# Ledger of designs, part 190: VHH binders against o75319

Target 1, 181 residues: o75319
Amino acid sequence: GNHIPERWKDYLPVGQRMPGTRFIAFKVPLQKSFEKKLAPEECFSPLDLFNKIREQNEELGLIIDLTYTQRYYKPEDLPETVPYLKIFTVGHQVPDDETIFKFKHAVNGFLKENKDNDKLIGVHCTHGLNRTGYLICRYLIDVEGVRPDDAIELFNRCRGHCLERQNYIEDLQNGPIRKNW
Below, E stands for the ipSAE of ESMFold2; O stands for the ipSAE of OpenDDE; V2 stands for 0.75 times the mean of E and O plus 0.25 times the DockQ between their complexes.

## First folded at step 13 (VHH; framework vhh_4orz_3)

Design cs1 (at its last look DockQ between E and O 0.75; V2 from the best seeds 0.00; counts 0 for: pae O 2.7 > 2)
Fold by OpenDDE, look of step 13:
Structure cs1 (fold): chain B 181 residues (1-181), chain A 120 residues (1-120)
Amino acid sequence: as target 1 above (181 residues)
Amino acid sequence: EVQLVESGGGLVQAGGSLRLFCAASGFTFSDYSMAWLRQAPGKRREWVALITSGGYTSYADSVKDRFTISRDNAKNTVSLQMNSLKPEDTAIYFCARYSSDSLGHPFDYWGQGTQVTVSS
């Protein structure tokens, strides 16, 4: 239950806000039970997440968890003021239409309810890169009309790491627009 | 009723500048990405620039660093500043609202267009 995800240490814990959007991506924070397997400088807890977001002069308004497990942290580890949404997303394969729709619906719901503030939508999978990047880019492309290459470049730049999976990139660049409702 | 009305087109010499305007009405302007498209004689309508609801901008490669799209949500307007104009920029320019429908159509409304002519 406390096994550190493979390659988890290789990724920056938190990216930067994507300009012109409410998105910020980060890798999965790990609950306290994982700390005994990490060096102090490698630790990244839910508390650390919020501290890092604050250091960027930002505030989280929603966390979307795309991991396919619940072993990394508990929603109870988060402040009560920040809603938590779990969207179980299988790794390595392009998310299905249902997953895409769930993500879009969640984002749109948040934006509708948070027009009076500038709080961010925090999105993460295990590494906060491939699944996270795909769904954020899918939203920007399908809902906001951003060119695929621009969306990918923007995400990569802000996350500090590039999307790695060719099937995700190919689908974003050449795949069909998915239904928004 | 959704309406988009373009203005600002005209005749300009190569190397000159022109600013197009689009006045939007009939919908919550701030919730939508807006775009400019253009159609030259004998050519298909092509995407030129887009600005998201959040203010992110993107451009076709052919107009990058020359054109700037902006929006004023208080006035429900979207603008296209066109600098260093070329004869190949000659076209009817259309303001469009981006909205992907269930069929994947990227634009659901656009104006009648404004003519831009760049002379050599």
Scores: ipSAE 0.153, ipTM 0.610, lowest interface PAE 2.7, mean pLDDT 93
Fold by ESMFold2, look of step 13:
Structure cs1 (fold): chain B 181 residues (1-181), chain A 120 residues (1-120)
Amino acid sequence: as target 1 above (181 residues)
Amino acid sequence: EVQLVESGGGLVQAGGSLRLFCAASGFTFSDYSMAWLRQAPGKRREWVALITSGGYTSYADSVKDRFTISRDNAKNTVSLQMNSLKPEDTAIYFCARYSSDSLGHPFDYWGQGTQVTVSS
């Protein structure tokens, strides 16, 4: 239904660009049908997302949606100029290698096609924190060589919230490196 | 053929500064994270600093706030500005390319190294 996701109000809508990367993280935007359950200052629609990005003097070039639902908003609610990609990511457990590979492939493809601009990859799950933070950090560690604690620190600081799920943190810190094919 | 060529090493007194350069060729430089590592006599190579393709930087604790890694993608160069040098910084400094393809061996190409000697 149109119920506000659990604890969704507790999170900042949009983080800051992660310096030295093309990533920005945010919580899931909610289409207008959710707004009757929200105070005006609590609303965060797809339009609000783009306004907030513009306020940071940034531009989205891709949105990666990690949720397994279309109830929050429809891709048609986004500007046609911004590509949208859904990568199903199961919650509660560390994403599997196939999911990690899909994420890496999408990011690498975007970076190749966008070498001559500075557009950002927007990544969200429901809260823009645990699954989002895990996959961004996994990319930075495996593909870019960033130390796990440095990746986690960068994500936490720029999202404005710390990664919460211990199994994700432990896998990033102590789990095997998943190298690209 | 991938080539990494370091330069800028030499003798410097403690407290001084030195700037190392790494010229890269034979690959799409802007796609790769680059690093500086160093090896003191009789010691294992240690990681010093990393700069990602997008410009994020990180440093070993022992050099933090004294060393600055930078890159120029137009010139295919990586630099290491070393300030407040200590005798403990004496080592051969190597430029290296991070390879996400090499499980267990994250750096796949290395330069010949350039000697930095900090006296006193």
Scores: ipSAE 0.659, ipTM 0.862, lowest interface PAE 1.4, mean pLDDT 91
ESMFold2 (binder alone), look of step 13: mean pLDDT 84; pTM 0.843

Design cs2 (at its last look DockQ between E and O 0.82; V2 from the best seeds 0.00; counts 0 for: pae O 6.1 > 2)
Fold by ESMFold2, look of step 13:
Structure cs2 (fold): chain B 181 residues (1-181), chain A 120 residues (1-120)
Amino acid sequence: as target 1 above (181 residues)
Amino acid sequence: EVQLVESGGGLVQAGGSLRLFCAASGFTFSDYSMAWLRQAPGKRREWVALITSGGSTSYADSVKDRFTISRDNAKNTVSLQMNSLKPEDTAIYFCARSSDDDLGHPFDYWGQGTQVTVSS
């Protein structure tokens, strides 16, 4: 049921805006029912997410949820003014081309509609690290032409934690460019 | 307590069909992605099919276009329709719950399994 994801407490809740991009990464916020198992300083709710973004003088314009479950929080726990998109992303394996395409499509649509503001795309999986880092980097490489090592370094620095999953790192560094979008 | 109970296994001739069922209890079923795994004699458990909490499906290459996973959130069940069965599909089939934790093990609960035997 309401078990805390493994190692979730050990990761920074929210990263920093990635310079030169519209991305910010964070771990999954947890609805109130999880707080029974958390010390007050360990809590990171949907409300806490928005407070931390505001503290950074930023504003979210889209949340992309990459988790493969609906147990952590519900979209109605988020402000109605912030669009929410769920892209079910299988963990442990490099995301397939359909998933990558959906992510690119969502990002490109957001950038077009938010050309005249500076709102951010918030991206999370369970820990805000492997699936999140992979798809952000894949976008930067394929769409923005960023060198793989530069994309990975930027993500790691701004998230505050390094990408850990070797198959993702290998695919970003040595795998094919996905020319879609 | 989380419980997954498989049924529907049996003996079938090559080319035949079977439908497996998994009854789930002890958790909010609609919140979880669910999978079927299998274990042939002398082999490790291998992923077969997955259905997300939202209903999207994924399949191992070896069963694609022959097997269909589905779920019924009102009945807390997962099904696996297996068509055009081959002797190499012989295995114990397990219903599994996805952990949704990309740092830990991909599945956190399995049932006891149901035997599927495909004869030549």
Scores: ipSAE 0.299, ipTM 0.656, lowest interface PAE 3.6, mean pLDDT 90
Fold by OpenDDE, look of step 13:
Structure cs2 (fold): chain B 181 residues (1-181), chain A 120 residues (1-120)
Amino acid sequence: as target 1 above (181 residues)
Amino acid sequence: EVQLVESGGGLVQAGGSLRLFCAASGFTFSDYSMAWLRQAPGKRREWVALITSGGSTSYADSVKDRFTISRDNAKNTVSLQMNSLKPEDTAIYFCARSSDDDLGHPFDYWGQGTQVTVSS
């Protein structure tokens, strides 16, 4: 149960806030039981996540977890003041319309309820890159009307890593807009 | 040691039904997504159905509305109900565990498989 995900160490723990948005992407934090398999400098726990966010002078208002396993950390490891939303997202294909809709709905709901603050929507999958990047970009494209290439560039720049999955990139660039309601 | 043991395969006529079972052991079953894969002669192994640790399901287009994947966390089992079977469904079916790898390696363990043969 404590196997470190492949290549997990290769990715920056936390990206930067995406300018003009409330999004920030990060890789999955790992609960304490994983620490015995990591060097101290490689450790990235839920606590570390919040510390790193604070270092950026930001505050998380919502965490959207896109992984489809529950072994990495528990919602109980998070502050009670930060809502946690699980959207099980399959990693071997472009997210389906239902998943996309769930994500959009969650984001829109958050923005509606948090107009009076500047708290961030933290989004992560395993590496905080492909699934995370796709859904964030899909939202920007479909809901905010951002050009696909601009959305992808913005995400890549802020995450510090580029989307890797060609099928995701192609769908973002050339795929149809998905329903927003 | 992670173990996945498939059962329930056999010979069935087109239009018939079959239910496959997979018994899992050696890991915290409820924490993992599970899947069924299949490999037909001369073809690559392909995923058929997936069920997440949270119970969400996904299907290949070729089996959608005919197959149903389910899991029982109390018994550490995952099942595949196959209805309206076609000759094209003939393959060795594998139970697989998902590693939640979003880089193209979603499955890290699978069983020895069970043969499903659908006759015309």
Scores: ipSAE 0.020, ipTM 0.377, lowest interface PAE 6.1, mean pLDDT 91
ESMFold2 (binder alone), look of step 13: mean pLDDT 83; pTM 0.835

Design cs3 (at its last look DockQ between E and O 0.02; V2 from the best seeds 0.00; counts 0 for: pae E 18.3 > 2, placed apart)
Fold by ESMFold2, look of step 13:
Order: sequence, then structure tokens, then C-alpha cells
Structure cs3 (fold): chain B 181 residues (1-181), chain A 120 residues (1-120)
Amino acid sequence: as target 1 above (181 residues)
Amino acid sequence: EVQLVESGGGLVQAGGSLRLFCAASGFTFSKYAMAWLRQAPGKRREWVALITSGGRTDYADSVKDRFTISRDNAKNTVSLQMNSLKPEDTAIYFCAARQSPYSNTEYDYWGQGTQVTVSS
């Protein structure tokens, strides 16, 4: 149900814009029904997300939700002007090629539609770290030609937390090149 | 040929107001973040205000609540409304443009500057 995700409190709510990209990463916002289990300073609702983005002088133009559940918040809690896309991504394993392709397609579509503004793609999983970091880095490596170690370092620095899962890190560093189609 | 041309500078008494303008040409203005920077004699150039292509604004702490940046994409202009001016605001003010609104370190295009002098 409305249980706080394990270790969710341990992570900064929102990272910083990744320089030279359109990405910003954050942990899953929790709808108000979760707030009874949280101290005021621990709350991070969909409204809090948009306030924190605005405080950074940024604007979200797309939210990509990588969680495998709908229990954390409803897309209807987001402003109608901000597109929302869910890409069900199983945790604990390197995402499959279909999931990676869906992510690349969504990002490329956003960039074409938003070439005349500087709105950001907000990406989150439960903690905004492992699945989020993997897919952002995979995009930067495969589509933008960024070296794996540089992509990982950029993500870690801007998220404020280091990518933790070794299978993700090894796949980014040493794994096969993925198709962009 | 890319041009950024500042205007509206001049002499003003402390507590007064000025409005600076920057006219842009030679590039797709709506794709660029626009900024104002200033340089006082003997000091390093400092960032003053930014407006993104999407219209979001950011200000240096020293001018927050006194200065307002705005843009007109139809006229390819950016302006800086400067209120409650202080002698410490005396500087050459530069208009600048860049693709990335979130790096305060690199600008693609620069104007020649307009002098603002605030007397006591």
C-alpha cells in the first residue's frame, strides 16, 4: 500500500540539471496519502517536485516514470501541460533492449518537439538512482557518444549520489553496444 | 553577421531607475538564453541576470528584487529594468547569448556594452 519505499528517505529529492543535456533526475514523488508517515522536512510530493524545479530556475517538459507500479502518485496530480510517460522498468536487472529503445525514442521525440525551448526531461525510478542513472547513461553513451566513465561521473555528480549497482555499472562500462532503433 | 546592440545606459541619481535594451540580429533569437553581465572598473565581469528561451529568469543576489529581465521574441529584444539603483551598480552592462541557459560560464555572442553610472 502506502508504505514509504525502503531507503527512499536516504536520497536527495531532486538532482541538478546535467550540463550539456536536457536531463534532471529525482526520486519518486509521493502523493499526500504518504505524508502521515513522514516528517515535514522529509515530504516530497508532486507539488514539491515542481516547486524544487522552479527554485532551480528550470522547467519540466516531460516526466519519464520508470517505476513498475502506479501506487506512488497519479499522473492526474501533475499539471496537464507537462507530458507524462511511464516505461515499466524492472528493478535489480539491467534493462532489456526494448526498454532501452523506448527510453531513447521518448528522449529523441522530446528533443525534436522542444528544440526551441530549454525545458527538461525529468526522469525517476523509486530512488532516482540505479534505473534512472542506467538509462540516462545508456542514452548518453549510445546516442551522444559520451564515454561510459564520463557519463557515469556526470550522472553521479548531478544526482548527488553515486550509481550503486555493479551489474549496471559493468554493463555501461563493458557491455554490448545497443541499437538506437 | 550576429549582432547584439545594447542601449538605454546613462547617468542616473541613486534611487533612480533605468531600462536597458538589447537588440539581437543574425541568429534565431528564440533558441537562445539571454543574459546581462556587468563590469565595474578594475573588477571581473559578473553575471547579473538570465532569461531562458522558455522565459524562466534568474538573478544575482545583489540585484534580486531590484532588477527585472524580460524578452520579446517577436522583436528579438531583451531588456533589463533596473530600479532602486545604487552607486555600486555603476558598470558597463553587456548583453550576451548562449544555447545553454544553465551554464553561466560560456556565451556564444556578446554585445559591446552600455555604460550605466549611478551618482550619489
Scores: ipSAE 0.000, ipTM 0.110, lowest interface PAE 18.3, mean pLDDT 86
Fold by OpenDDE, look of step 13:
Structure cs3 (fold): chain B 181 residues (1-181), chain A 120 residues (1-120)
Amino acid sequence: as target 1 above (181 residues)
Amino acid sequence: EVQLVESGGGLVQAGGSLRLFCAASGFTFSKYAMAWLRQAPGKRREWVALITSGGRTDYADSVKDRFTISRDNAKNTVSLQMNSLKPEDTAIYFCAARQSPYSNTEYDYWGQGTQVTVSS
């Protein structure tokens, strides 16, 4: 149905670009059918997403949707000029190797094809925090060689919220590097 | 003020060794990937070696197994140990810093370079 995700209103709609990266994280935008259950100031639609990105003087070049449902919005709600990628990602548990690989592959493909611009990779799950933060940090650690604590700190600061799941944090800090190809 | 200052360059015979140093100041060194690049006369600047903030290293094929890059975050320094030097290694060597080691952007900071000359 069109019920608002639990605690969805507690999180900032859109974070900030992560310096030195092409990543920006945000919570899931909700299609118009959800607006009747929200106060006007709580609404966050696909259109609102793009407006907020523009306010930051940025431009989205790709959206990676990590939610495990399709009920929140439709790809048709997005501009045709912005590719949309769905990676069904189960919540609460550390993403499996296949999920991590899909994410890394998508990011690398984007970077390869977008060398001539500075468009951003927008990543979201439901809250744009735990699954989103894990996969972004996993990429920075495994592919870019960033220290785990630095990656986590950078994400938390830019998202405006800290990773909450201890299993995610522990895996990032002490877990093995995952396959990149 | 951000500064990268290279040292350790000079003249060496083929087969010899040199160790270059780069001292960094004015930015959070530990959060940046550090790289060495070189430019020979009449040639374009080429990447030589990289060390990420996490300590991962990478090398150009032309210097692999001969050169070693390392960093000391406590001293804000990056070094390049160059062994088995060849005349083809003659160039000005630059130290550079970038926040994202594999980004499509330019390096954030550059040194002035140090001359390395390898005689046959």
Scores: ipSAE 0.045, ipTM 0.539, lowest interface PAE 2.5, mean pLDDT 93
ESMFold2 (binder alone), look of step 13: mean pLDDT 87; pTM 0.877

Design cs4 (at its last look DockQ between E and O 0.67; V2 from the best seeds 0.56)
Fold by ESMFold2, look of step 13:
Structure cs4 (fold): chain B 181 residues (1-181), chain A 120 residues (1-120)
Amino acid sequence: as target 1 above (181 residues)
Amino acid sequence: EVQLVESGGGLVQAGGSLRLFCAASGFTFSKYAMAWLRQAPGKRREWVALITSGGSTDYADSVKDRFTISRDNAKNTVSLQMNSLKPEDTAIYFCAARQFPYMNTEYDYWGQGTQVTVSS
């Protein structure tokens, strides 16, 4: 059947809005077919995602899905008409420059189209931690000029989990200068 | 209480130099991007220079290669070295702060401004 991603249960479903930014991170929501393999309190569906965002008095304006697969949920399972963008991001490796550029471009496009509201960019991979944290921090460092350790601290605190993958952390702290646009 | 206090303004001859300072207090200065903006009489406020919390800088085309922004996180100050001044640089110069200069459209904190007058 529909296998629950490894260690998915170990992560908080949704983080908090990163203050001063338009970002919120979460783990991949799972469509109802996965719920047969979950205790009721473990469920985190697309509907649950939107309810939790609304409970924080926030609203999603874009979802950036960093996974390769659509087996977890489909965009049509989302309860609202929210723009959805998939950026295929290989796990376990520092994302390549093309992927980083696509992410930066997507954020820039969102900010231009949403300048008159305060909607959020929701970003997720499978666990909403390593790939998600890397790309959000890479944006904050490269585009916003934030110090690497400050970006990482902000992400960790708001996600509720620390970035774990050392190669990502090392690249954020000491990696090459990259073009933004 | 958050405070941004500009100093160093004054009257200067065209071609001369001036250095503005902005002293910050009441917030974690090292985590904020700092900017200088200016407003000439009868005109709207315009951006002049930016320095991010990480130290990256950017400038308006009209002042590029003449002005240099810098910051001192130990003293909580930002400065603007203005060289080769022109009469069109005459304005009130404001220090301002925001965390994320691209993502934030508004500044969190503003100084009162300091007058710079460049005479022909």
Scores: ipSAE 0.707, ipTM 0.871, lowest interface PAE 0.9, mean pLDDT 92
Fold by OpenDDE, look of step 13:
Structure cs4 (fold): chain B 181 residues (1-181), chain A 120 residues (1-120)
Amino acid sequence: as target 1 above (181 residues)
Amino acid sequence: EVQLVESGGGLVQAGGSLRLFCAASGFTFSKYAMAWLRQAPGKRREWVALITSGGSTDYADSVKDRFTISRDNAKNTVSLQMNSLKPEDTAIYFCAARQFPYMNTEYDYWGQGTQVTVSS
């Protein structure tokens, strides 16, 4: 169906680039069929996403979709010049090692192929917060060597919302480092 | 004012050892990855070694098992122990800092460099 995700309206559509990184987080854009259920100011389509990114003087080089459904928008709704990667990620639970590895591999591949530009890695789940924040922070901690609290603080500040799930926070702060390759 | 000041360079015979130091000031040292890079005459600058804020290390293949990078956050210093030096290690060695070592971003801070010369 095309019902609006729960609490979707409560979150800022797009965060800010995380300084020093290529990451930007946002909530899931919704295809046109959802617009009839939204006020004009609440609408956030794939087109709106790119407009908002442009307003920040940034450019998306990759979109990583962590939602566990395909009902929100179609890859065809995106520009052909921006690769789209789906990583089905279950909500509410800490992502498994395979999911973490897939995410890291995608990020590393992008960085390897995009050394000559400053395009961003756009990451989203439904709200662009918990799953999104966990995986970005997990990457910064495991690969970049960033302190967990610093990673979490940076993400929260740039997203404009704080990670909500204690199991995610606890795993980031005290959990083991996951295999990178 | 941000400063990175290298020291410990000099002339050494092949097979010898040197230890380079870099003293940092003016920024939160513990939050930055530190790197050593070098530039030989007529060659482009190349990455040598990296140590993340968390203490993880990485090395160029050309120096692996010969060089060791370490840091002291209490003293805001990063060191490069260079063993089994070769003539091809001759270069100006630079200390550099950036917050995210693998994001393909520019280094935030640079030292002025220290000359290392290895004679045959």
Scores: ipSAE 0.327, ipTM 0.673, lowest interface PAE 1.2, mean pLDDT 94
ESMFold2 (binder alone), look of step 13: mean pLDDT 86; pTM 0.871

Design cs5 (at its last look DockQ between E and O 0.66; V2 from the best seeds 0.00; counts 0 for: pae O 4.7 > 2, framework grips)
Fold by OpenDDE, look of step 13:
Structure cs5 (fold): chain B 181 residues (1-181), chain A 120 residues (1-120)
Amino acid sequence: as target 1 above (181 residues)
Amino acid sequence: EVQLVESGGGLVQAGGSLRLFCAASGFTFSSYAMAWLRQAPGKRREWVAFITSAGRTYYADSVKDRFTISRDNAKNTVSLQMNSLKPEDTAIYFCAAKDSPTLSGSYDYWGQGTQVTVSS
């Protein structure tokens, strides 16, 4: 259906590029069918996403969708030049090893193929915060060797919202490194 | 043959300073970003400092304002000036090279590491 996700309006549409990385986080854009339920200033479509990215003088090279549904927008709503990857990720619980691996693999593949440009990896879940933040931080910690608190702080600052789920934060801070590719 | 050789490690008292060096060979040094990472016993390997091929620098919060990374492309070296050292800085320090301008992505080459010990 076209039900607006709970608390979706409470979050900034798009964060900032994470310095030193190719990551940018945003909340899920909603297709036109949702607009009738939103005030004009609340609307955030796939088109709006790209406009906001351009306003930051950035360019998306990949979108990773972590939502557990396909009802929000269609890949066809995106430019053909930007690859779209769906990784179904259950909310509220720490992503499993398979999900983490899929995310890492996708990121590494992108980086390998995009060494000659500065295009961004756009990552989103519903709110672009908890699942998104966890997986980005998990990558920075496990693959790049970033200190957990540094990764979390960097993500929070750039997203404009802080990770909310204690189980995610605890796992990032104290949990084991997950298997890499 | 690609080589990264660290030097300059050792024992130092808290509050002291050390300067680490990494000598690179076997690849186009000026085209690579360089990094220092460290691993303490029983702890995860952690990123410390990063310098792009263009000379942009990044630091972990834990070492910011105390450590300085620099590079000399003429000599194919990267250095880490470590000031105001703390016992928490005790670790094996690794030099690494990356064919990328950003922190994201895997490192292409690694040194064997040099031990830094900071006593209380």
Scores: ipSAE 0.021, ipTM 0.447, lowest interface PAE 4.7, mean pLDDT 93
Fold by ESMFold2, look of step 13:
Structure cs5 (fold): chain B 181 residues (1-181), chain A 120 residues (1-120)
Amino acid sequence: as target 1 above (181 residues)
Amino acid sequence: EVQLVESGGGLVQAGGSLRLFCAASGFTFSSYAMAWLRQAPGKRREWVAFITSAGRTYYADSVKDRFTISRDNAKNTVSLQMNSLKPEDTAIYFCAAKDSPTLSGSYDYWGQGTQVTVSS
């Protein structure tokens, strides 16, 4: 069905660009069919996403969708000029190494192709918080060498909400040491 | 063949200073950004300092007031002046290079590292 995701209304729609990175995080946009269950001020559509990014004087160059479903919106609801990539990421568990690798590979590819512009990578799961924060922080830690606590603090500040799942936080802080890829 | 060769590591007492060097060859050094990263035993590799091809510098908070990164495009070298050294600075220090002006992303070339040991 087209039920509003649990607690989705409680989260800021779009965060701020994370300084020194090419990342911006947001909650899942909801296609028009969901709007009957939303007050006008609660709506956050794919169009609203791009308007909010433009209001920050930014431009998206890639959207990475971490949700396990296609019910929230379809890629054709996005401007055709913005590449879209879905990385199926199981919730409630720390993402496995294959998922982490896919995310790192996608980010590295984007950064290589876009070294001559300042376009952003938009990342979302359902709430734009736990899975999104984990994978962004995992990239900053493993690839860029950012300390775990610094990565987490930066994400929390820019998202406007703190990471909530303790198993994700614990894995970021104390989990296995991974080699760069 | 691209090579980055670090030197200048060693044993130093806490509070002391040390200067690391990285000699680069096999690529257009003046077009690349350069970085120092470090890895302590049993710890993740962490970023320390970054210098763009244009000479703009950035530092991790843990070293900002103590370390200085510099480059010499005529000699194809990057250096790291390390002052007020602490035991927690003990690590293998790596030189790295990339063809991008930003901290974001992976590095194209890596050195083999030089050991720095700070005694308490």
Scores: ipSAE 0.263, ipTM 0.722, lowest interface PAE 4.1, mean pLDDT 90
ESMFold2 (binder alone), look of step 13: mean pLDDT 88; pTM 0.888

